# Ledger of designs, part 194: VHH binders against o26223

Target 1, 191 residues: o26223
Amino acid sequence: MKLLWTSQHIKVTVHIDGKVSKMDVLEAIKTRRSIRKYQDREVPEELIDKILDAAMCGPSAVDERPWHFIVVRNREMLEKIPEVHPYGAMVKDAPVAIIVCCDSSLEKIPGFWVQDCSIASQNILLAAHSLGLGAVWTGVYPLEDRVEGIRRLFSIPEHVIPFSVIPLGYPAENPGTRDLFDPDRIHLEKW
Below, E stands for the ipSAE of ESMFold2; O stands for the ipSAE of OpenDDE; V2 stands for 0.75 times the mean of E and O plus 0.25 times the DockQ between their complexes.

## First folded at step 11 (VHH)

Design C25 (framework vhh_7nfr_2)
Fold by ESMFold2-Fast, scan of step 11:
Structure C25 (fold): chain B 191 residues (1-191), chain A 124 residues (1-124)
Amino acid sequence: as target 1 above (191 residues)
Amino acid sequence: QVQLQESGGGLVQPGGSLRLSCAASGFTFSRYWMSWVRQAPGEGREWVSSISYSGGWTYYADSVKGRFTIARDNVKNTLYLLMDSLKSDDTAVYYCAKHVYSSKPKTQDAFDIWGQGTQVTVSS
């Protein structure tokens, strides 16, 4: 049997060469680090789908779930991101990036879309880490020049707001874990 | 000038092997996914295999999996298809194609640049 192009979608068999870590949630949270250097390896579509499934599982204000996602694999498009995002230089070297967007038409209460999209972004970072990938959150909103630059580059409609750009890939760096627990920031019963 | 030029086709016996090459020029070869596509006489185009810009990821049609290997040399701007255990059903013109986007091709419209093709004939 043959899968013909002009009458059928192409059937793809994915090679998964990456190691998937069996990490509990607390370990994932504590060991996740921002990764800005990536191996020259593509991330399988199956892993991106798992990451985006996790992103959409986050809580949102009044269950508004205003998030939309753009998956960018095109090398020319990835290379243009640093031109409109000064702190996104690492994106051009990543095999893939996810742009987290808010569809303002889905917002049920004003202003909470920022928290909603922050939650989705964090879930992307944690899911990527749990799957053996590295990622970094780079801010777009509320910097107007970055918002408009990303909007124009990816033909994003005016009612949709790009929130963050998250490059992902297999890590080419291994920063040590951080011990950030500070008991002086915990107040018992009152300030 | 943007160009893809295939070579290495020919007549081979069933069970034989061939190595196809595709020389790329006029664009930054190392930045694009590349594919091999074939067309048998009187049939539509059939996707055969794809390779990522780095060579780190490869994908194969079920009909060729385990028999064909796609490879690339980004220094020489050349794409390869190593064909083993050839069958009469592999008889086709083989085309080298450049992806428009760095994603899995879903239709023929995934490609913007095509080579002229090289004929592979598998017969006794």
Scores: ipSAE 0.000, ipTM 0.138, lowest interface PAE 16.7, mean pLDDT 84

Design C26 (framework vhh_7nfr_2)
Fold by ESMFold2-Fast, scan of step 11:
Structure C26 (fold): chain B 191 residues (1-191), chain A 124 residues (1-124)
Amino acid sequence: as target 1 above (191 residues)
Amino acid sequence: QVQLQESGGGLVQPGGSLRLSCAASGFTFSRYWMSWVRQAPGEGREWVSSISYSGGWTYYADSVKGRFTIARDNVKNTLYLLMDSLKSDDTAVYYCAKHLYSSKPKTQDAFDIWGQGTQVTVSS
């Protein structure tokens, strides 16, 4: 115990319709849903900064932190993403998207950048949810056509790999929550 | 056992053609980018060409662009380099190399497995 343990270390503060609400970490994890419909509202830059700060706080193999992020707000660029990503149609309707990238030259252990970028992507989804936003992870890596399509569209260098495209916005849908706990997937002491 | 074995080198006249092959074993070949790298007598290693794991994306050094074609056969676990319009400057030992990363290499440190090399000599 370095400091007194307080609820502020396990609770998340969110801004919803100008109001401040607190969401527990476990509640955030359990209630996060993929959101593909967004309001015609701009997302403040300070919220994007908070989301990216959270993304960079994820663990990485041997602390290699190979992440780079592209923030896309330009409507013309957002409208071109579905041309190179067939399941990214919702991106054109989002006010902003984050492209999670890996700088392969920063990798210290071969192959772990995939896990590193997955963790960063999940942190973006959770942080967005905690801040009253909706988001969805659209897959890029390991699909070669999507990787190279996104690389060309955003002038991404050859040593950098686009991993995911995450559109974000104020949610225009509420799919509700799921009960996913399955005890048959838990083994005690051995298989 | 992980290995790469090159073949197809030899003596050829300027303007001639050669096809190099690299047989891969001991790893899942179809999941890695592969490259050809050459080393001329008394020189350092020079990257020549790279191919993505599916074969859908290829990259070439400016010195060989338009003359060389990289290809792969994921069923046979074999990498190829088709060399056309060969010049004396193409004389080198050609190495097959497996990428550490799923992208074009920036440095020689981008490769973890190398073949033994095959000699290509372009001379009259």
Scores: ipSAE 0.000, ipTM 0.147, lowest interface PAE 16.8, mean pLDDT 84

Design C27 (framework vhh_7nfr_2)
Fold by ESMFold2-Fast, scan of step 11:
Structure C27 (fold): chain B 191 residues (1-191), chain A 124 residues (1-124)
Amino acid sequence: as target 1 above (191 residues)
Amino acid sequence: QVQLQESGGGLVQPGGSLRLSCAASGFTFSRYWMSWVRQAPGEGREWVSSISYSGGWTYYADSVKGRFTIARDNVKNTLYLLMDSLKSDDTAVYYCAKHFYSSKPKTQDAFDIWGQGTQVTVSS
């Protein structure tokens, strides 16, 4: 009964190479929802590895790839995140969270690390969804109190900037699908 | 103040049953995964079973699957291991352990608090 929902958006298809794929890309993008309620079920390390592999495949400005990731499974540490992140209350109920960080020593062009880490964060959300997990993006940068709170909590050195906290787990909610297409936001050939 | 105290061990004949209990104090028991780990004479520690903080998810070592049942009572702050069809190979000191990860343990380092253990001897 609690197991049934975790496989709803996963389908197996045969592509040109005869390889089996899960949910197609457009379906994954359109059906991904923010999930804030999780089963107390284990998330295997193998799935976390797949998610982080996908995160590192994102494009980055001049291929700087400034991202580092902290995987948090420690219950006491997860319970402390809401103390430094007021909109991260759901994190304490997640079996695992990923903290997306920028190592500023890897930055080749000033300021683009924000875009790079945002792309990595979205890839985490999509990869999690494609694997039957739910996740939600919670912002850290550019809010200085959250940046320093997370830095202090996880012993993050000064040259590294925490960007986002993404709790994830097997979903314990199904918010349903949204149709967000708005043609009024599309302008042809000029504003 | 954080403590885990096992009880319920003893001598039992092959094919017999025992119920182990672990009383937890000094932390919010209902928020942590818990495990049973055993150590046979002359052997290293072997993970036996884990239970999620709500009791909704349980995991078992292949050697005990189908014979042992892990359970918890979050009102009494107590972890249980119900052992059926006991074999001589089940002879060990049984420890309860508090997880700091919400996952099956890969190593003994997955636990931050251990009980003192209770002896189970399966002998004819």
Scores: ipSAE 0.011, ipTM 0.490, lowest interface PAE 8.8, mean pLDDT 86

Design C28 (framework vhh_7nfr_2)
Fold by ESMFold2-Fast, scan of step 11:
Structure C28 (fold): chain B 191 residues (1-191), chain A 124 residues (1-124)
Amino acid sequence: as target 1 above (191 residues)
Amino acid sequence: QVQLQESGGGLVQPGGSLRLSCAASGFTFSRYWMSWVRQAPGEGREWVSSISYSGGWTYYADSVKGRFTIARDNVKNTLYLLMDSLKSDDTAVYYCAKHWYSSKPKTQDAFDIWGQGTQVTVSS
């Protein structure tokens, strides 16, 4: 028997029924914040690959997995995004952005691609956060002018719908965490 | 017009020094990663060094680490390569290249704009 590497211990974050449970994913969900200011520091390709792997692991309607991704590092292209996306000003300052797209030819159930691409987008945000990066979801779909602007800018085919633009980088801000739990929004058994 | 123009090449003895310059025009120079790439006679292109848009990050090929320094002046839109302790193996045409994306390039496909090159000859 040979051991090739030492095991890493998962951070302990919660106790259930007197037993210690390792639930680092809940910490990631609760501490993820939208980050719009980035360091002048490149994001390695390996980290982008890990983020995209996580994006593709999301559930989709009838396992249709309609997502495609465009990775944008070209500064000129990043600088043009605010011209077609009014809330995408921070994209020009990011070292990289991921455009989440739906390939409609892969859709098995009409309309569910929106949920599919939302799940992929959120996985990108969580994966980026878990890797020490910051990111923000800027909405494209369902605004026709943004969809067409992004499509033209990145030569996206007519059967593909750009869904979101997610700039990411090493964070240059720390907004802290939010406590958003509101029990008035939880209804037991009935409204 | 989008253009990169190199200068500063020439003949130098082993152990000597040269400073290459690359003047950029037609794009927002201060927003792009830039590289130096060289091509020796009869060989393919070899990446030499890269610098981030702000100059905060630099990368060097193992063959030039400790001898070459990449620098930029974003006010003058100029990229530099300061070459010390030159060796015969450094003989090549040196090209200035603009990155298509940021990051250390693995292949020449990382670049979208190239200069015409400047010849460096290290000979005794």
Scores: ipSAE 0.000, ipTM 0.130, lowest interface PAE 16.4, mean pLDDT 83

Design C29 (framework vhh_7nfr_2; at its last look DockQ between E and O 0.03; V2 from the best seeds 0.00; counts 0 for: pae E 12.4 > 2, placed apart)
Fold by OpenDDE, look of step 12:
Structure C29 (fold): chain B 191 residues (1-191), chain A 124 residues (1-124)
Amino acid sequence: as target 1 above (191 residues)
Amino acid sequence: QVQLQESGGGLVQPGGSLRLSCAASGFTFSRYWMSWVRQAPGEGREWVSSISYSGGWTYYADSVKGRFTIARDNVKNTLYLLMDSLKSDDTAVYYCAKHKYSSKPKTQDEFDIWGQGTQVTVSS
């Protein structure tokens, strides 16, 4: 049975007028894109709260929930991030960034915190998109240069590991949607 | 192979100028902070200057501040040290070093790649 994926061009009409576009989960996932250009517009605190709420709703290993979040709105700090993150240039143009961190003291099983923080980061991206914002995941961990750069810049204690930097804002670009489905990556019962 | 190669050292009179270069290969140069470190005869290694990966941030030791300028060309994978108003106390082997971290170095252990060094001699 050839699942004919009809490319329904879901026109994600990002209504700029603050109306929370109610996207269903699949729509949010399928239409999300990395956004690296932002409007000169502040993001309301209410939206950040909703995004952070979503970030904390993901599963974690043994419910360890090791994540912490640094919300950065200070312009000076936003402008400093690109100096310690080679791919963080867009952060200086964002009205806000969230730094996702792991508190290692909360880890119950070693190593699963990467998955936990990844889930949190992805939820931030999806929530942002569903709320009409654009965001991009800029990886920090596991690159030591970036980890320590961000750590020192924000005076993050040694037991806390910066994982990702996610700038957010109202999108000033529309990269469109893409179909990433690849049936060749699907194996039935065996490889 | 990961490599840093310094050049441009030599003999110069006090008050003179030199330009050191460091050619980087084997890694993505533009992604890392870089530093110059020097070692005078019979002395330990002394940090001289650092530069952020984009060149937006520069740092200098007090001993060279106002006289030395660190720069980089990420297209050419080259680090530079412009040395003006050289003094006898600037005589040393100058090393190019790659940072482990995207920050000003605290210790010598924060460098993971070193060049072979280039000799700078300031003498009348």
Scores: ipSAE 0.771, ipTM 0.893, lowest interface PAE 0.6, mean pLDDT 92
Fold by ESMFold2, look of step 12:
Structure C29 (fold): chain B 191 residues (1-191), chain A 124 residues (1-124)
Amino acid sequence: as target 1 above (191 residues)
Amino acid sequence: QVQLQESGGGLVQPGGSLRLSCAASGFTFSRYWMSWVRQAPGEGREWVSSISYSGGWTYYADSVKGRFTIARDNVKNTLYLLMDSLKSDDTAVYYCAKHKYSSKPKTQDEFDIWGQGTQVTVSS
């Protein structure tokens, strides 16, 4: 089943090579791809600040905002992540990674922190893309060995839960856009 | 409502074994760390063991290491404590406790739900 749409595009500002561009929000969402190869190029602190600002704009259960972020630029630490995160090999090649964490002392509704940190993680991906960067979400929670490995590596306290590791940098690959719309996944009124 | 119900306690001779069970209901069991805590006559509550939400990490008090095994079944919403090589000092009421948060418990005041307890008596 195909749906005919008239869409209004909302543009966001992107910074590429000193030029300011505006990217439609729907374009950003549709064109974002997981990027696992990065240029040997540092990401300015100002871009990381913008990305984390966007991460914190996400909704959370009863406004609990349980998230904390660890910004990792130290080369030796980035290279150690694959030792505790078997499918995070690309992290060693990234100029920077962001670890999204839940501070469980901020939970107001038990268990919704997973949704909260997922929203923050997705906002990081979209913000990075809109700024000309590439990123990928590597899963930590709920995989216990990864959670404890990352916790130990970064001295994360026991009441804080590492949720995701997101390496990012200027992309060194272009996987292209995919057509993933599937009308059979849409149910009108009921299942 | 939210409930923890222990079972499997009883009278056993020194060196014997018991298996405690704790049936959980009214919350998403697989999201929370769970613990066993015991209370001997005339004493305060003593932490015994904790298990992470998936079961991948287990912790034990020094007094029970090598003798007790904590486990969970997230399909059946059940917590277990296998007690082996029991000693008279293990005599206590054993409580199942749910951590208030999804993280490892730091203190007993971070448990929000307790079971009624099951008596374990080790006597010669």
Scores: ipSAE 0.005, ipTM 0.264, lowest interface PAE 12.4, mean pLDDT 87
Fold by ESMFold2-Fast, scan of step 11:
Structure C29 (fold): chain B 191 residues (1-191), chain A 124 residues (1-124)
Amino acid sequence: as target 1 above (191 residues)
Amino acid sequence: QVQLQESGGGLVQPGGSLRLSCAASGFTFSRYWMSWVRQAPGEGREWVSSISYSGGWTYYADSVKGRFTIARDNVKNTLYLLMDSLKSDDTAVYYCAKHKYSSKPKTQDEFDIWGQGTQVTVSS
């Protein structure tokens, strides 16, 4: 077939401060908020690649790095996630979602995969925020019904455990920053 | 069931205008990006334009920028292509297509539903 696609002539405007975020790491941590409303604007693959690169840079117990990621862009698949995840209603409105998974065959020390996948999930949230995107962590593990529902929906094999579903996109809300510092939770030298 | 039906094509003189319509049924039209794709005689398919599901984001091939306008009516489940300053090179069958993804298409495989097409001929 002679296919005349002109996708290389489609101009993609990336609205990031130059090619790097102007947000330092402390600012990113303090200003990241859960974002549940998204523009129907395209999220470029290049930004997803950067986010996943950051996700894989987290520390991991005995360097087991058990994480795998499913990138979901298919609209019909995104629309089915709320059917198996009661608190995932916003996922159907996102242009893309990342499912963080643990491959149990890569686990070197029992039980630490939960911490490993938590770190990967948080890195996704911070990286997305630093790139001008919004995201939210929706919990899957350890809720059995959600684990099973996500597994069936995305044909995830038995030895792989879905951990979190993180929808992301350009924010359509600005909830503002939270002041969460509580000195009463800091104890000097003893409880 | 799930269908896309184009209309509004025809014979028009160079410099003329046409409005194409695409009636969607059997799916939640307001939740999907939509595109117009054309095929000239003896040639492959060429992407023309895309619109996001709210209509807030539109994209055009360089060959049609400034002359064509894509629009949608989510209440009527209808996609439009407003074609101004038509040229002989615009002669083609025009198809509307439903996106699998919320993005500009990179290949025709990123569409899951196609209309039957409507013929636009610019020349007398």
Scores: ipSAE 0.497, ipTM 0.803, lowest interface PAE 2.6, mean pLDDT 89
ESMFold2 (binder alone), look of step 12: mean pLDDT 84; pTM 0.859

Design C3 (framework vhh_7nfr_2; at its last look DockQ between E and O 0.01; V2 from the best seeds 0.00; counts 0 for: pae E 17.6 > 2, placed apart)
Fold by OpenDDE, look of step 12:
Structure C3 (fold): chain B 191 residues (1-191), chain A 124 residues (1-124)
Amino acid sequence: as target 1 above (191 residues)
Amino acid sequence: QVQLQESGGGLVQPGGSLRLSCAASGFTFSRYWMSWVRQAPGEGREWVSSISYSGGWTHYADSVKGRFTIARDNVKNTLYLLMDSLKSDDTAVYYCAKHIYSSKPKTQDAFDIWGQGTQVTVSS
């Protein structure tokens, strides 16, 4: 049994069998940070399954659920991702990455897939964090060069749009906590 | 050219110890998981042990757990297998293998580069 400490002294217990103590949803949201450094540790398949389960639990427009997920553990492929994604440098250091994609053929209402895949991506981040992992959302869409780069690299069909690349691993950094609340962004009744 | 070269095999008595080495070249050694796989006479290849990039994660087959230790030196580009309490059933050719994936191997397809192997014989 290993304990992972967060900047807020949140203890995450990782069991040998892949079971992890979970944090509550508000704690997960408030304490989540982008993690770009990872330990030299394997991410158990069970945790990836749980993360993907969470990714598919978000709402989507008219319940279209257009998302697909590519789980990448191939070392060579992970190392190639930064070549087509200049802000994805940390992916080469991660033991695993999830590529969130949209199957456009599943869209019921055009354009809402961005929201749907964003929700899925955010759920991946939150779930990962709650399970004691670190992750970061690296945007692919809507940048054409990144979209096409990832498409070619993973032989993604034309009707499928890569949306985000999310490397995951046990965190090897502690960026601390932030207070992101800004009352100046809140308007009452009118702007 | 990517190459793995095993060494350190030999004849040893039951209960003895050996240290295998695997010299890697032609690729960034520290960027890949590595494994030992063995093949006994007349049998298929059996996975023995795996190690992550810097050794923070290790796996062992049940047959060698508690007796064998996998290690690596990324400065020397060398993989090691420390074998203690050797048994006759440990007699095999031992191969060093480079991972394709950053995880415990499930099948032999998890490896893309193999060494030539080194013979380990445990006999009285």
Scores: ipSAE 0.006, ipTM 0.294, lowest interface PAE 10.0, mean pLDDT 89
Fold by ESMFold2-Fast, scan of step 11:
Structure C3 (fold): chain B 191 residues (1-191), chain A 124 residues (1-124)
Amino acid sequence: as target 1 above (191 residues)
Amino acid sequence: QVQLQESGGGLVQPGGSLRLSCAASGFTFSRYWMSWVRQAPGEGREWVSSISYSGGWTHYADSVKGRFTIARDNVKNTLYLLMDSLKSDDTAVYYCAKHIYSSKPKTQDAFDIWGQGTQVTVSS
């Protein structure tokens, strides 16, 4: 028997459903749902790379682009997140999570990093959905206990602010889509 | 105490069958992917099979595909390897291992906890 420890000797077989999911941008926006139940199926690194590429393509105030990302795949670390994030219980059930952070040293306009990191977070959710994954935004900032808990858990420097924790995986639930269009919220020319 | 304890090994004739068990304790077994890894006399470790935490996803080395079945019982915190049509080449110490990541292992660094091993000998 030969030694089979490298990926070129270990054949990776992905179970592919017969369903092909391709969406235009409006369909992706309208059908994305928060997903909190995940299959224990592996999420390939290539998909995470595509999601993070999309995250960094968001508009940013004065092009400051203050975002940094921590990719968490370690099961022990994922299981500790609910201890510091009381509404992040589903994170321990995900095969991977992305922590969106702001490096405050990169901020050019005070306060706009929140909007920058919000845009990055939404792009992660939308990109994940377009690739057949499910994800949910769990809030960290501006809740100080969660900010400090996540900071300590992942050895995040004091000048870096954890903004959101986004678990993701192949969906194990399908909540369906919502009809959210409300014309009463649209005002023409004046309030 | 985090522990993996294998059992069910032994001497079997070619073409025979064995069922290996691995009892897990000290961690939440149902949260982790698990693997079987074997080491033949004088050889390095060879990955045999992996199972996801629900059991919905399994992977097998080409050398055992169609002959071995990996399974788990999350109520009993036990991992199994059902070995059929055993060959002399299957003679090895069989280890169960706990995954660090929810993925098929690329290297032995994918595991943080290993059992003590159980000897399987296939001979007349």
Scores: ipSAE 0.361, ipTM 0.747, lowest interface PAE 3.4, mean pLDDT 88
Fold by ESMFold2, look of step 12:
Structure C3 (fold): chain B 191 residues (1-191), chain A 124 residues (1-124)
Amino acid sequence: as target 1 above (191 residues)
Amino acid sequence: QVQLQESGGGLVQPGGSLRLSCAASGFTFSRYWMSWVRQAPGEGREWVSSISYSGGWTHYADSVKGRFTIARDNVKNTLYLLMDSLKSDDTAVYYCAKHIYSSKPKTQDAFDIWGQGTQVTVSS
């Protein structure tokens, strides 16, 4: 929605209420799937705000919180992402994408920003899922062509590193739940 | 309250088939592995089959492999056991059991909730 400030000072607020049952965190983790098909339906700004709030709740190395987020809704920009991201074709079909970036000037411990931004990216996926949205993490860093391509497209300054592009929307597919638990990967006390 | 309720047992001739159902309530059924366990007269409980929360993994005891099929319906919160080619040593009370956690198969310590059981009798 567009809001114009007029002599009436009218604001249109999308009210989201109800006692919808909230998804348990273990359920969210187990049932989240990468979603690459989206309905032709806008994602309200309020949901994006909730998702980004969740993204910033993640731990970071020495609490450095190096992350920045670019919210992309412009159709022309979304359609250009696949030109620099060969496995980001679904981004053009999403109503919105979030680009997770690292501001390297905020690093306190060199190199841990990758873990920090990975945590923020996963929190975005889980929060979107819990709100009835589908998303997928498309990798940018450390693939240099993708990093520079996204940097150019979004005018990202040289000290800021684009890490991931996460398209999201109301899902238009249901790939089903998988069971990936493998007890052979668990080692008690030692290898 | 958390509850598991089996049904579908009965008397069947050797070579026959039965389908057992287990209705679950009071917990989020889709989060947990589920199992069938049976107890023959005078014997301890024997694990029969397990199914992952999504249905993507199934495991069977050697004694039933190829004859029994475990399935689940996460919309109806129901666990199933399709039993084919029944034989006399399949005679037992069959229990539906919930794993304590979402995974870890096969030990009796893995289950926290049990149904009342349904009798399957294969005779003559």
Scores: ipSAE 0.000, ipTM 0.103, lowest interface PAE 17.6, mean pLDDT 85
ESMFold2 (binder alone), look of step 12: mean pLDDT 84; pTM 0.854

Design C30 (framework vhh_7nfr_2)
Fold by ESMFold2-Fast, scan of step 11:
Structure C30 (fold): chain B 191 residues (1-191), chain A 124 residues (1-124)
Amino acid sequence: as target 1 above (191 residues)
Amino acid sequence: QVQLQESGGGLVQPGGSLRLSCAASGFTFSRYWMSWVRQAPGEGREWVSSISYSGGWTYYADSVKGRFTIARDNVKNTLYLLMDSLKSDDTAVYYCAKHIFSSKPKTQDAFDIWGQGTQVTVSS
């Protein structure tokens, strides 16, 4: 609700409808931070379902939607991820991780699956943040050793490419927000 | 001890219906995708259906779409397969299987725990 005054001194209370969360889109984008420390607390599957629904809503080149997702909750499997992903140490401490994959058999034009899976990964991060969770994108593609390591660990077929590993959970850290606006990177009309 | 125990199989005529149950114990049932896999006499194992941990996502083999329904009860730790319009080709031992990973399985290697199976026979 918002209180407004008109020129007639009428006090108006405005109800905002159509919002599914307390955080609006711009706030979610600006306040999202990479979270690498998680509470020892389960993430309900209903929240994972909402996050994956958001992941699949991204634009995709010629609507190919090549993404597939692996949801990992098994502690033994989470503990093995750092063995094949050297910068994925935080994954073993997360209650759950999502592996974003491309099924190349669904790709209609070569190469655009990278953009498609990037969009899906970012939607996972934003959706998680909007639901009170923390997450971090750990890169897999295009690092060949990480791609093959993750493929073997999770029995991913040859025609499917693991793109990112995103651990998530309730945050156990608050790194604060960043002020990243740089007007020198904005050019009007021409370079 | 981790265990899956199927029940509800039997002899039924073509066009009939059966409901299979699978009781799970020894693991947090509500955190895992579950599947039904069948094996007909003299054939390899065939994936039939999968259900997500919440029950919000279900997948079916083309051979059973529109005839079978997979369901779960996370309070009772029980998986179900409701089978309608049964055909002779549905004759098989039906296995309850726990996923290693949270995706639709394409091979036997996608499962780490199997039940003992329950026999379904569809004959005139």
Scores: ipSAE 0.000, ipTM 0.124, lowest interface PAE 16.9, mean pLDDT 83

